# Ledger of designs, part 36: VH-VL binders against f1miw6

Target 1, 251 residues: f1miw6
Amino acid sequence: MPHFAKPLLRNIITRNLFNSIKKKQCLQYLQTLRTLQYDGFTTVYFGETDIPESLVTGEDFSDGYYMPTPTWCVVHAGGSQGWVPWKYRMFLRDELCIKQEDNLFFEFCDVVKKAYGKCAIVVKERRRQDATRPKEGKETEAQAHVPSVVNLTSVTCCPEVAKSYGHKLLTLPSPYNYLNPLDSAWSSLKWFIINNRKEFCLQSVDGVYSYQYILFSDLISKGIERINLSKWRTITTKVRRWENYYLGKLS
Below, E stands for the ipSAE of ESMFold2; O stands for the ipSAE of OpenDDE; V2 stands for 0.75 times the mean of E and O plus 0.25 times the DockQ between their complexes.

## First folded at step 9 (VH-VL; framework fv_acasunlimab_arm2)

Design r2 (at its last look DockQ between E and O 0.02; V2 from the best seeds 0.00; counts 0 for: pae E 6.6 > 2, placed apart)
Fold by OpenDDE, look of step 9:
Structure r2 (fold): chain C 251 residues (1-251), chain A 119 residues (1-119), chain B 110 residues (1-110)
Amino acid sequence: as target 1 above (251 residues)
Amino acid sequence: EVQLVESGGGLVQPGRSLRLSCTASGFTFSSYWMSWVRQAPGKGLEWVGYIYSGGRTYYAASVKGRFTISRDDSKSIAYLQMNSLKTEDTAVYYCARDSYDTDAYFDLWGQGTLVTVSS
Amino acid sequence: DIVMTQSPSSLSASVGDRVTITCQASQDISYYLAWYQQKPGKAPKRLIYDASNLETGVPSRFSASGSGTDYTFTISSLQPEDIATYYCQQYDSLPYSGLTFGGGTKVEIK
């Protein structure tokens, strides 16, 4: 009987520790964000969302033949001022084209500098799928691991690059993704796609991916444009309320 | 009916203490943050302090160390304990509700209670 | 603390006139601004939140706009029932700094 209690207790302790660490990270993130805001930094959320073609075609692959439909990655940024005056990027995620555009983040940093001045650029922490069980190694002091680099699927975000433009790069801890207003924006975009896809008869005509791309791009563009400044203000205000809640709860 | 009702105001001498109460009704009190705002006679509005649903409090610099905000969710009451009162603390004191998860920033106010600090 | 400078402190206008009140923040408050109406002997009533959103049940003659540090409140056609003191309030600084109000604008009818 005693042997079964050990794994459950370990899991509970691990979960509790994990939760504690993540809470601390959240608090640190929020404190840093507020400090930067007080110092005159404009908060900009930079991120990506995946749009599978099945979202547009409406093909219910429920019948087990998971034909991997091509997935598009949309990269954009926004905040309390709306969408950043930067042209969003769209990348096809195929086994062959994971070309990380090394210059995209430079371009972005330059554009936001010109538009807003000094920015706090917030990116979502990528869930390392492969994070194997942290080996029990040394209590390394939870120094706020400012990740040296945040890798998005199609873009590498480097703190040093951000700094060179006078910006600060911040990483939002993964359990608190709802503190990113982009998630709401992406949800709105996906909703728009689902409701307007009927007009986009992606007839898989024989091999001509070009027509599908044009129609898809137009659908994405219209979806992005639908999220106007008023909507962004609403979304960011909600996020701000949650931020205040957590600052009050975790401090 | 959704309402806030302040009570406990009155005349008090400098250096004394007074406790105000804000009784809430008609809504789930525990879901809201509560704030105290005061208004000196013929003057503008001044924020006094804030209490979150979790009980954490924040205060204006003018009252920090002298005033304490608390809440009893079982009774739907927020309190403002005022110690070491000064003549400058003379004001109508309002309680207002706020919510972190709704658009309700100070959407409900009490009618206020007058506190007069005078020799 | 974020300082809110409200102007003017008082104004007198005729019924039907356009009334404009301004509020300037000492720093960018990112639209986290509300406008309140306080009638004599009454508690404040929120009219506008998030810089430009009209509260439910508030007449359409009330409006507000602004961004960054500069915000404006407008009554398009002043009515007798609009006699009140109006306040701007920022709520950007929570919880590290307190909520701050503008100094108020007393609106009277000639």
Scores: ipSAE 0.052, ipTM 0.656, lowest interface PAE 4.1, mean pLDDT 83
Fold by ESMFold2, look of step 9:
Structure r2 (fold): chain C 251 residues (1-251), chain A 119 residues (1-119), chain B 110 residues (1-110)
Amino acid sequence: as target 1 above (251 residues)
Amino acid sequence: EVQLVESGGGLVQPGRSLRLSCTASGFTFSSYWMSWVRQAPGKGLEWVGYIYSGGRTYYAASVKGRFTISRDDSKSIAYLQMNSLKTEDTAVYYCARDSYDTDAYFDLWGQGTLVTVSS
Amino acid sequence: DIVMTQSPSSLSASVGDRVTITCQASQDISYYLAWYQQKPGKAPKRLIYDASNLETGVPSRFSASGSGTDYTFTISSLQPEDIATYYCQQYDSLPYSGLTFGGGTKVEIK
């Protein structure tokens, strides 16, 4: 068997297996979600986005590789009811201190229980391509143990915590980008930032992070408020259209 | 390795028909939606229609009822049957790959085939 | 159908200039928008999908953003090889109806 034929065949087989697994996961997710919705669970999407400082300052992104700027992580949640009445969180990411809030998910579960009752809490599957390590290094790695929790890069989402509040935690498979309404909300936020960054003075005077935090928080707060209930209803209606499509296609 | 190759273009008189073929290689053809996109000389891109992996088709209003898209997954070929051709159908016709399975939308294009409709 | 209004229809700029191209949809298309580059005599190439995501191998001088009805495409420092026509394309009508391209923007170097 020629040496070059084996690498090509291996790549084809790997892609087919990956697609089959992800299709099954998507169908399982959608069937579970619909069962929970029928049983009276309120759907809440919990997630995060990264906002690089260069997006706010308007500096050239081509220079960012050699002159790295900090990246801000925004954590929030929403659904057809609009944003959850929960104070969004903002974290500074740097190369030395990636922080996961220890008690944040616990607090979140309490807030949504009081606001909506039992919830289906949807968290997007953590993509390994967002890590600094090369993705090809994982193709040969042995996985000794899969954690019992579903994690964002900034927050630990424990299924047992969700269950203790009467919630159900669901994982949205990563290849199905159009099933997460938060992605549209994050795009709207980033667009607001780009259009309004000249109206918020970001020149540092005393210190980079304290001055930037004040200006960032004002800009972010305004951007979040611009994504109102009407916008959320539009976004979640489009997501439901995609859900119905995939349910019909994959079942 | 992966490619799309269009064929079947040429000069044709108004009112006649042509069939274009799009031959795929190097990927699992049956997993992808296939689209046809055209570009009239000196003009912009115009989507013509698509066929998804389940076989259902959708068309632009300008060609609906005259054009038919089909696929043969065993041969990895997509087809565009163009009936009742008009002079405004003169364009380079591209086939393009799109799919929801891999989140690919028009990420692979053929080189195009020229269709000229003139009397 | 969703109408995509792209502007300007053409522009000329110097090497190193920042270039912006806008695309406005006739209705809210969320983030279901792609940007294509077509160099003379070549097939179009997708540069950006889902409004802001760079395709693999696309230089970082290309960027885009937007939401709702308003979208922008930016070349932070124009290079001679960027001579091309650029198109936006909505796919909010998927999975059940058709797609729409903008009219295109021809970019030239002074």
Scores: ipSAE 0.028, ipTM 0.522, lowest interface PAE 6.6, mean pLDDT 77
ESMFold2 (binder alone), look of step 9: mean pLDDT 88; pTM 0.894

Design r3 (at its last look DockQ between E and O 0.43; V2 from the best seeds 0.00; counts 0 for: pae E 10.0 > 2, unsure alone 72.3 < 75)
Fold by ESMFold2, look of step 9:
Structure r3 (fold): chain C 251 residues (1-251), chain A 119 residues (1-119), chain B 110 residues (1-110)
Amino acid sequence: as target 1 above (251 residues)
Amino acid sequence: EVQLVESGGGLVQPGRSLRLSCTASGFTFSDYWMSWVRQAPGKGLEWVGYIYSGGSTYYAASVKGRFTISRDDSKSIAYLQMNSLKTEDTAVYYCARDSYSTDAYFDLWGQGTLVTVSS
Amino acid sequence: DIVMTQSPSSLSASVGDRVTITCQASQDISYYLAWYQQKPGKAPKRLIYDASNLETGVPSRFSASGSGTDYTFTISSLQPEDIATYYCQQYDSLPYSGLTFGGGTKVEIK
């Protein structure tokens, strides 16, 4: 029933067509994904999202700019089969910037192998591969960095770990955000948080809300449960329409 | 009005060639994939092949190597070049638009053009 | 190519009857399947896409379901205007599988 809006779709295609390296990466990603799907791999999208404290506490609560506020990171995975039957993870961002070397990816690969068999595990590319932007001073070489492993801020995703379980790790190029159904799931979770945060917050005596008293784990768990199989099917169907569109334009 | 019109069908002897045209109107042709689908008399539908909006093609095994799909976006026309025709190729040939404006393929069909391969 | 096995090849039913048609794919096509209606002398008309989604303007007596390899199309109360041949069609994975149709099911009165 939903249609591609011509103005939005045309703008997205025009912008992406100006970056020939990213267009070729997108085409290669799509062709590889479809080959794996034909070969019986189950597609699983693995990723993370940030939940800043301002999202939980609300607006117009500015007090002191010298104290950094914590940001929570949620790590989960899903696809056309719904959320992976794996206990999602939550981390404080500050803690995660220091501790990014646990074995979470090994555990994840084992769980999805047992649940679905061989999987095409898709992770989003971090924005470090643009050779056209100067990130620091001048360098001796003008070649873009393409890391051999894919790093989320909370988890290291190693292709050899995935391969050892019979999986294939794929990297989704960052400019093509409509090809990641997890982004839609994360948006739904954030919307749930905004609309339900007061129900999970303990109000102090003077009527202000404190994130120290919020039942944050219950809020997140409930938000994830609201993104059921029917919602996942809707999200992945829309992503497939975008995939077909890009395949047609880039082939 | 949005439509597809096939032309170029007719009677042809085995081993000969024939070229079909599919003329599009009422939509931006260059944004769409185009497919050819055929139906032998009294038989079911058989997909023949498609051409991407970017020009790449894919074919059913039954016609690969003999049929060629092309497009001219400036004229809004898709073509089906059929070489080394066989009696088994006798069918009504439809062109169809693959719509990425909906969730499924083939939201728009032409009326069909008959190709008869007979001595 | 993915083979679509459609059953039955024909059926005869009375007005008001429930009609059920099945398609089985030779491999998992997820839910990437459409259903078409073709009346004699006419081009096919798409009724259902993505296994279960009804096209705009299609009567609600038409429905479908399925996933993986097994798909079902239903007319809940057959009407005289529903006499046609019905086809399933898969559109899973590119470039290794083409687009294939089932063999068709001819639906008649009686």
Scores: ipSAE 0.006, ipTM 0.508, lowest interface PAE 10.0, mean pLDDT 77
Fold by OpenDDE, look of step 9:
Structure r3 (fold): chain C 251 residues (1-251), chain A 119 residues (1-119), chain B 110 residues (1-110)
Amino acid sequence: as target 1 above (251 residues)
Amino acid sequence: EVQLVESGGGLVQPGRSLRLSCTASGFTFSDYWMSWVRQAPGKGLEWVGYIYSGGSTYYAASVKGRFTISRDDSKSIAYLQMNSLKTEDTAVYYCARDSYSTDAYFDLWGQGTLVTVSS
Amino acid sequence: DIVMTQSPSSLSASVGDRVTITCQASQDISYYLAWYQQKPGKAPKRLIYDASNLETGVPSRFSASGSGTDYTFTISSLQPEDIATYYCQQYDSLPYSGLTFGGGTKVEIK
């Protein structure tokens, strides 16, 4: 009977340790962010969202045939000033086409430099799927390894590239994704798509993938445009409140 | 009733120390940041410092190293310890609640307590 | 520290007049700006937060707008009870920057 308590305790300890580490990371992120803001950096959130075609078609694949519907990745950026004056990008997530556009982040950094000057560019930490096995390795002091590179699905964000334009790249810890206003923006976008898809749903005639894509692009564009500066202000204000809450709680 | 009440003000000589208290009532004190703001006679508002829920403190450059803010959550009291007082520190001192988690800053103020530093 | 330049320092207007106060920040503070009313011998009272949000219970004759570095506070129709000093305050760069107030605007009735 004593043997079963050990794994549960280990899991609790590991969870607690994990939580402690993540809390520290969050605090560090917030402190860094506020420092940069103090130094005159404009905060810009850069990110992506996946939009499956099923979201547009409304096809309830309830019947267990998971036909992998094509998924589109939308990349954009925003902040307290609204959407960045940069053309959002759409990428089809096909096993074959994950062409990471290496130049996209350069382009983005140039645009935000021109628009806002020096920026604190915030990106989400990609959940390393593989980190399930805690390699028992050495308690190396969690020096906040600013990851040398943050890989989005379609874009590689490099701190050195950001720096070359006078920007700072920040990584938002994964448990605190709700501190990214883009999440709310993406939710709004998805909501818009769901509510307006009837106007854009071309009957999937087998051969007209091109028309579907055009309509899809238009739907996304309209959805993005609907998130105006006032909405962004509301979203960012909410995030700011949460940031303050955590600064107060964790400091 | 939700309120803040400052106490401890008075006349003090330069170089001396004084401790102000801000007693909170009607809300969960531990959930809020607390700030001190002062106003010299006939002058504008000046932020003095604040204390986070977690206990971290920040101060204006004008008082840094001389003033200390602390809190006792069990008593719902914030303190401002003022050391090495100067004539320029003469002011009405206000405590204010910082509703950082849900609202904007300084949504609740005390009535203030006067500190006069005079030879 | 972020410097808040408030203008004018004082004004005198008639009952019913439109009153405008401006506040300029030394850097972009986004919309993290509040406006306070302080009546003589009283503590300040927050009227507006986040640049344009009216506090609950504040009369609709009070309004504010602005972005970046430039902000405006307006009383659409000045009332006798509005005699006070008004202050802008930025709260953008916490915790590393102090909260800073504008110099204040004393509003009087002719």
Scores: ipSAE 0.202, ipTM 0.703, lowest interface PAE 3.1, mean pLDDT 84
ESMFold2 (binder alone), look of step 9: mean pLDDT 87; pTM 0.886

Design r4 (at its last look DockQ between E and O 0.03; V2 from the best seeds 0.00; counts 0 for: pae E 14.5 > 2, placed apart)
Fold by OpenDDE, look of step 9:
Order: structure tokens, then C-alpha cells, then sequence
Structure r4 (fold): chain C 251 residues (1-251), chain A 119 residues (1-119), chain B 110 residues (1-110)
């Protein structure tokens, strides 16, 4: 009977430790963010969302034949000032097009510098899928590993590049993704797509990929435009409240 | 009834200490940030400091090192310990609740307690 | 610290007049601004939060707007009960910058 308690306790301890570490990371993130804001940095959230074609076509793959539908990655940025005056990018995620546009982040950094001055650029921590088993390795002091590079699916975000433009790159810890207002924006976008896809579905019957792309692009553009400054304000204010909640609770 | 009640104000000489209390009722005190705001006679509002639900404190530069904010959640009381009082510290002191424990604007105020620092 | 410059310091208007108060922040405070009313001998009362949101129970004659560094508080039709000092307050740079109030605007009736 004693042998079964050990794995459960280990799991509880590991979960608790993990939670503790993540809480600390969250606090550090928030403190850093607020410091930068105090120093006059404009907060900009830079991120991506995946839009599978099935979202547009409405194809219910419930019948078990998971035909992998092409997935589009949309990259954009926003904050309390609304969408960044930067043209969003769309990338097709196919086995062939994993080409990370190395220059995209440079372009972005230049644009936000011109628009806002010095920025705190916030990106989500990429969930390393492979972090299966915490190797029991050494309690390396959770030095705030400023990741040397944050890899988005289609874009590489480099802290040094950000710095060269006078910006600061911040990584939002993965358990706290809801502190990114882009998540709400992306949800709104997806909702818009679902509710306005009827015209697209009717036209997609002719199987011409080019035509689908044009309509898809238009749908995305309209969805993005629908998230106006007022909506962004609402979203960012909500995030700010959560930030304050965690600052209050974790401090 | 949701309310804040300040106490402990009075006349004190420069260099002395005074402790103010803010008693909260009608809400879950432990969930909220608490702030102290003061108002000198005939003057505007001045933020003094606040204490987070987690216990961390922040102070205005004018009182930093002299004033200490604390809280007793079991009693639903916030405190302002004022040391090395100066004549410039003469004011009505308000305790205020931060809104919904997430925002740093004040939705609930006490009636204030007068502190007079005079020789 | 973020400095809040409030203008005017005082004004006198007639019943029914439109009253406008401005608050300028030394930096962009991203709509994290509240407006308070303080009647003589009373504690302040919050009227507006997040730059433009009217507090529950506050009359609709009160409104506010603004963005970035510039914010405006308006009484569309001044009433006798509106005699008070009004304050703006920023809460953007927590916790490292203190909360700061504007200097206040005393509103009187002619």
C-alpha cells in the first residue's frame, strides 16, 4: 500500500513547484512590464494565431477522417492604442513553407519605433511541446532566462533586435496567456470568421486556391478591422485588471 | 453596510509618532488593496501609500522612510504608522479601498481623520 | 512620478452652463484615469473611471473623455448640487510610480 503514495506525492510536489515557479515568473514579468511603462515604454503585444481552413469552410471533420486542412498563421500586433499601424502578415503553414521571415521582426520594430517610440514588446512563451519529463537536473537558480530568442511559428523575435531599435522584448509566461490582449482579439477574429464565412463557402466550391486565398484574406482583413480602438480599450483594460490582481496577490 | 472608518487622529508635536487605523466592514477585506490619501487644509488630494492584498507596500516620496502601512486581515484593519511627523504632514487622512481588488482607483472612502502636527 | 496638470484651478458658472475641466498627464497613461467629486467637508467620491466610464448612480450630465496625455471632464448642465472640487487621478504606473492627483478644480455657482 505504501508504494502508491509516492507517485502521487511526487506529482503533487512537482505541480506545486511548477506552480510556484510560474507564479514567480508571472510576478517578474508584471514588475518588469510596469517598470518599463513607468519609464515611458509603450506596451505592444506581438503575436500570431492559427486559422485552419476548416474554420472558414465549416467542414465538420467529425466523421474521423481528419484530412489535415491547410492552416494559416496570422501575425499582427496591438495594444491600448489599437492595432499597430503595421500590415498584418499571413503565412500558410504547409510542410513546405516553414520559412521564417527573418526580416519581419526588424520591419515590425522599425514601424513601432516610428509610431510609438520605445516599446515594450510582449510575446507569448512558446510551449515547448517536448518538455516531457523535467530531467531532475540541478536547481539552476531560476535566473529570469531572458530567452535569447523567442521563436514564433513564422517569426523569430530577437531581444537584441528589439534593443537595437530601443525596444524591450518581454516574454509572457505560458500559464498566463490570458494576460495577452491578442488572445481576446484573436478570439474575436475567429468568431467573426465563423459568422461571416457563408460567402466564402459558396465560392470555395470551384477548388481554385487562388480564389480562396483572396476571399480568405478579405475575411481576415474585415475581421481585423472590426476590432476598433474602443474594443481594444476594453480588452486591454480587462487585461490590466488581471495584471493588477496578480500583482496584488503575488507580491 | 460597506464602510471604512478611520481613527487615531489628533494633535501631535513635530518629531513624534502617531498611528492611524482604518476599520473595514461589509466586505472581504483581505481581497482588497488599501490606500491612504491625505488632504492638507485647503489643499488638494495627495496619495500617501497603499498596501497590496499580498502585503507589499508602496509610498509617496514625501513620506517614504517615515510612514509605514500595514494590515491585519483577521481584524479587517489597515494601519498607517507615522513617524518623525512634520508640520507639513498636517492633513485629513483618508483610507480608501481600491476597486474590485484589481484597480488602483478608489471606490470606497472613509470620512477621514484629522492629524495636526504643531509645536 | 507622473505629473497631472489640472485646469482650471477654479471656475464660476451659472446653473445650466456647460463646465469643462482638463487634465494633462506628463506621459501617456493609457486611459487609466479617474475623476472624483469632493463636496465641502466630505470625502471624495468617484464619478468616472478608466477615462470615460460613468460610475453607477452618477447623473448622465457628467461625462469624460480623453486619450494619451489629454483628458477632459464635462458637466453638460451645471446643477446647484454640483458645487464641489473635482480631481483627476492617474493609476497607470503602478506600483513604481505613485498614484497622483491633479491639483483640483473648484466649481462654484454664480
Amino acid sequence: as target 1 above (251 residues)
Amino acid sequence: EVQLVESGGGLVQPGRSLRLSCTASGFTFSDYWMSWVRQAPGKGLEWVGYIYSGGSTYYAASVKGRFTISRDDSKSIAYLQMNSLKTEDTAVYYCARDSYYTDAYFDLWGQGTLVTVSS
Amino acid sequence: DIVMTQSPSSLSASVGDRVTITCQASQDISYYLAWYQQKPGKAPKRLIYDASNLETGVPSRFSASGSGTDYTFTISSLQPEDIATYYCQQYDSLPYSGLTFGGGTKVEIK
Scores: ipSAE 0.452, ipTM 0.778, lowest interface PAE 1.9, mean pLDDT 85
Fold by ESMFold2, look of step 9:
Structure r4 (fold): chain C 251 residues (1-251), chain A 119 residues (1-119), chain B 110 residues (1-110)
Amino acid sequence: as target 1 above (251 residues)
Amino acid sequence: EVQLVESGGGLVQPGRSLRLSCTASGFTFSDYWMSWVRQAPGKGLEWVGYIYSGGSTYYAASVKGRFTISRDDSKSIAYLQMNSLKTEDTAVYYCARDSYYTDAYFDLWGQGTLVTVSS
Amino acid sequence: DIVMTQSPSSLSASVGDRVTITCQASQDISYYLAWYQQKPGKAPKRLIYDASNLETGVPSRFSASGSGTDYTFTISSLQPEDIATYYCQQYDSLPYSGLTFGGGTKVEIK
């Protein structure tokens, strides 16, 4: 076979192997989740979303030229029981304030243990270059690819911490992010912000973050309240229907 | 500028085929599920089928086996291939944007394209 | 499939009247219900989602409520521009079964 044709063929073969690995990871995730659910673990989805300030302001000021805007990160958790009884966290993201909250996961594990007992804590896989563009010639096997810790952008999720509380930490493989009901909750929050942002646009005259933070926090709090227990049950029911579909398709 | 535009409607004889296109603009098409909805003249709305962002499809019983929905995310186009057309398929066909995670079913509609199935 | 039974199929009312349209689902749909307005020759427009939430820009005379299988849509004071056909639509069944509309209610001014 011609040598100059090898790079394209190897890239195609690598992509097929990568897709096969992701399918097996998804099937293993789903089988583990079902086993834990059968064994009495409460499923809790823990995650984050970014809310750029432009979503609140309507983006009129950025069309002409670049203007720096902060991005807010919201961290919360929920499931078929509704939002976890744990105050969500907001973090301001800019280059000088970006950090991981190392002790937040310990607090979270304690709260859900007290609220629900043993939990299956699901976090989605953080998007990385090797998840979308694996390197050529790299061999990846499931047993060799188990990470010691799972990091969100803003929070470190340690499996040993979860285990010490009697929980199991699960990673939802990319690209199967639609199996995460928290993403539906985040979309509902962003829709609420878009539809209610006018109430705050004309009152920001100071140009300092403390006033804007209060306005954003109020919007976010109201948007989270919009996602009540009934909404959570509907969202998780739809995700469970997708899970059953993929259990049949991937097995 | 956020819009959906249907095309490909017209007069078709029973038993023949027709393909409709739905061109999307102003949003990230690959993030959205797409539906086709039809309306016979003077009648109500009838859902035809949908296609997920991942490409899986589901159809109403009245069209299953005859209609096929597909998408081309690189062109931001959804398609409805209609085979074995019947006079009962005469309708205005709308494409509509769905979203799994927004819960905002049919928040954006096209203008519709008329399909007339008659001899 | 979840059957949506909408009533009445047609109604006529005077300007300023309260208008009520009902939809009954064949099973509990957990508030996953939308209401659409369609004027002649136009595509439908969503007015209400999640059973009771108004879209931005929808006049406050429109409202909706309901639970379980029974849902209502109300125009508190009918205006001439409200002449349209109104549809309910459930979206509880995704992704495993089809979406369904009610039969529609044509609203006219006497």
Scores: ipSAE 0.000, ipTM 0.392, lowest interface PAE 14.5, mean pLDDT 76
ESMFold2 (binder alone), look of step 9: mean pLDDT 88; pTM 0.892

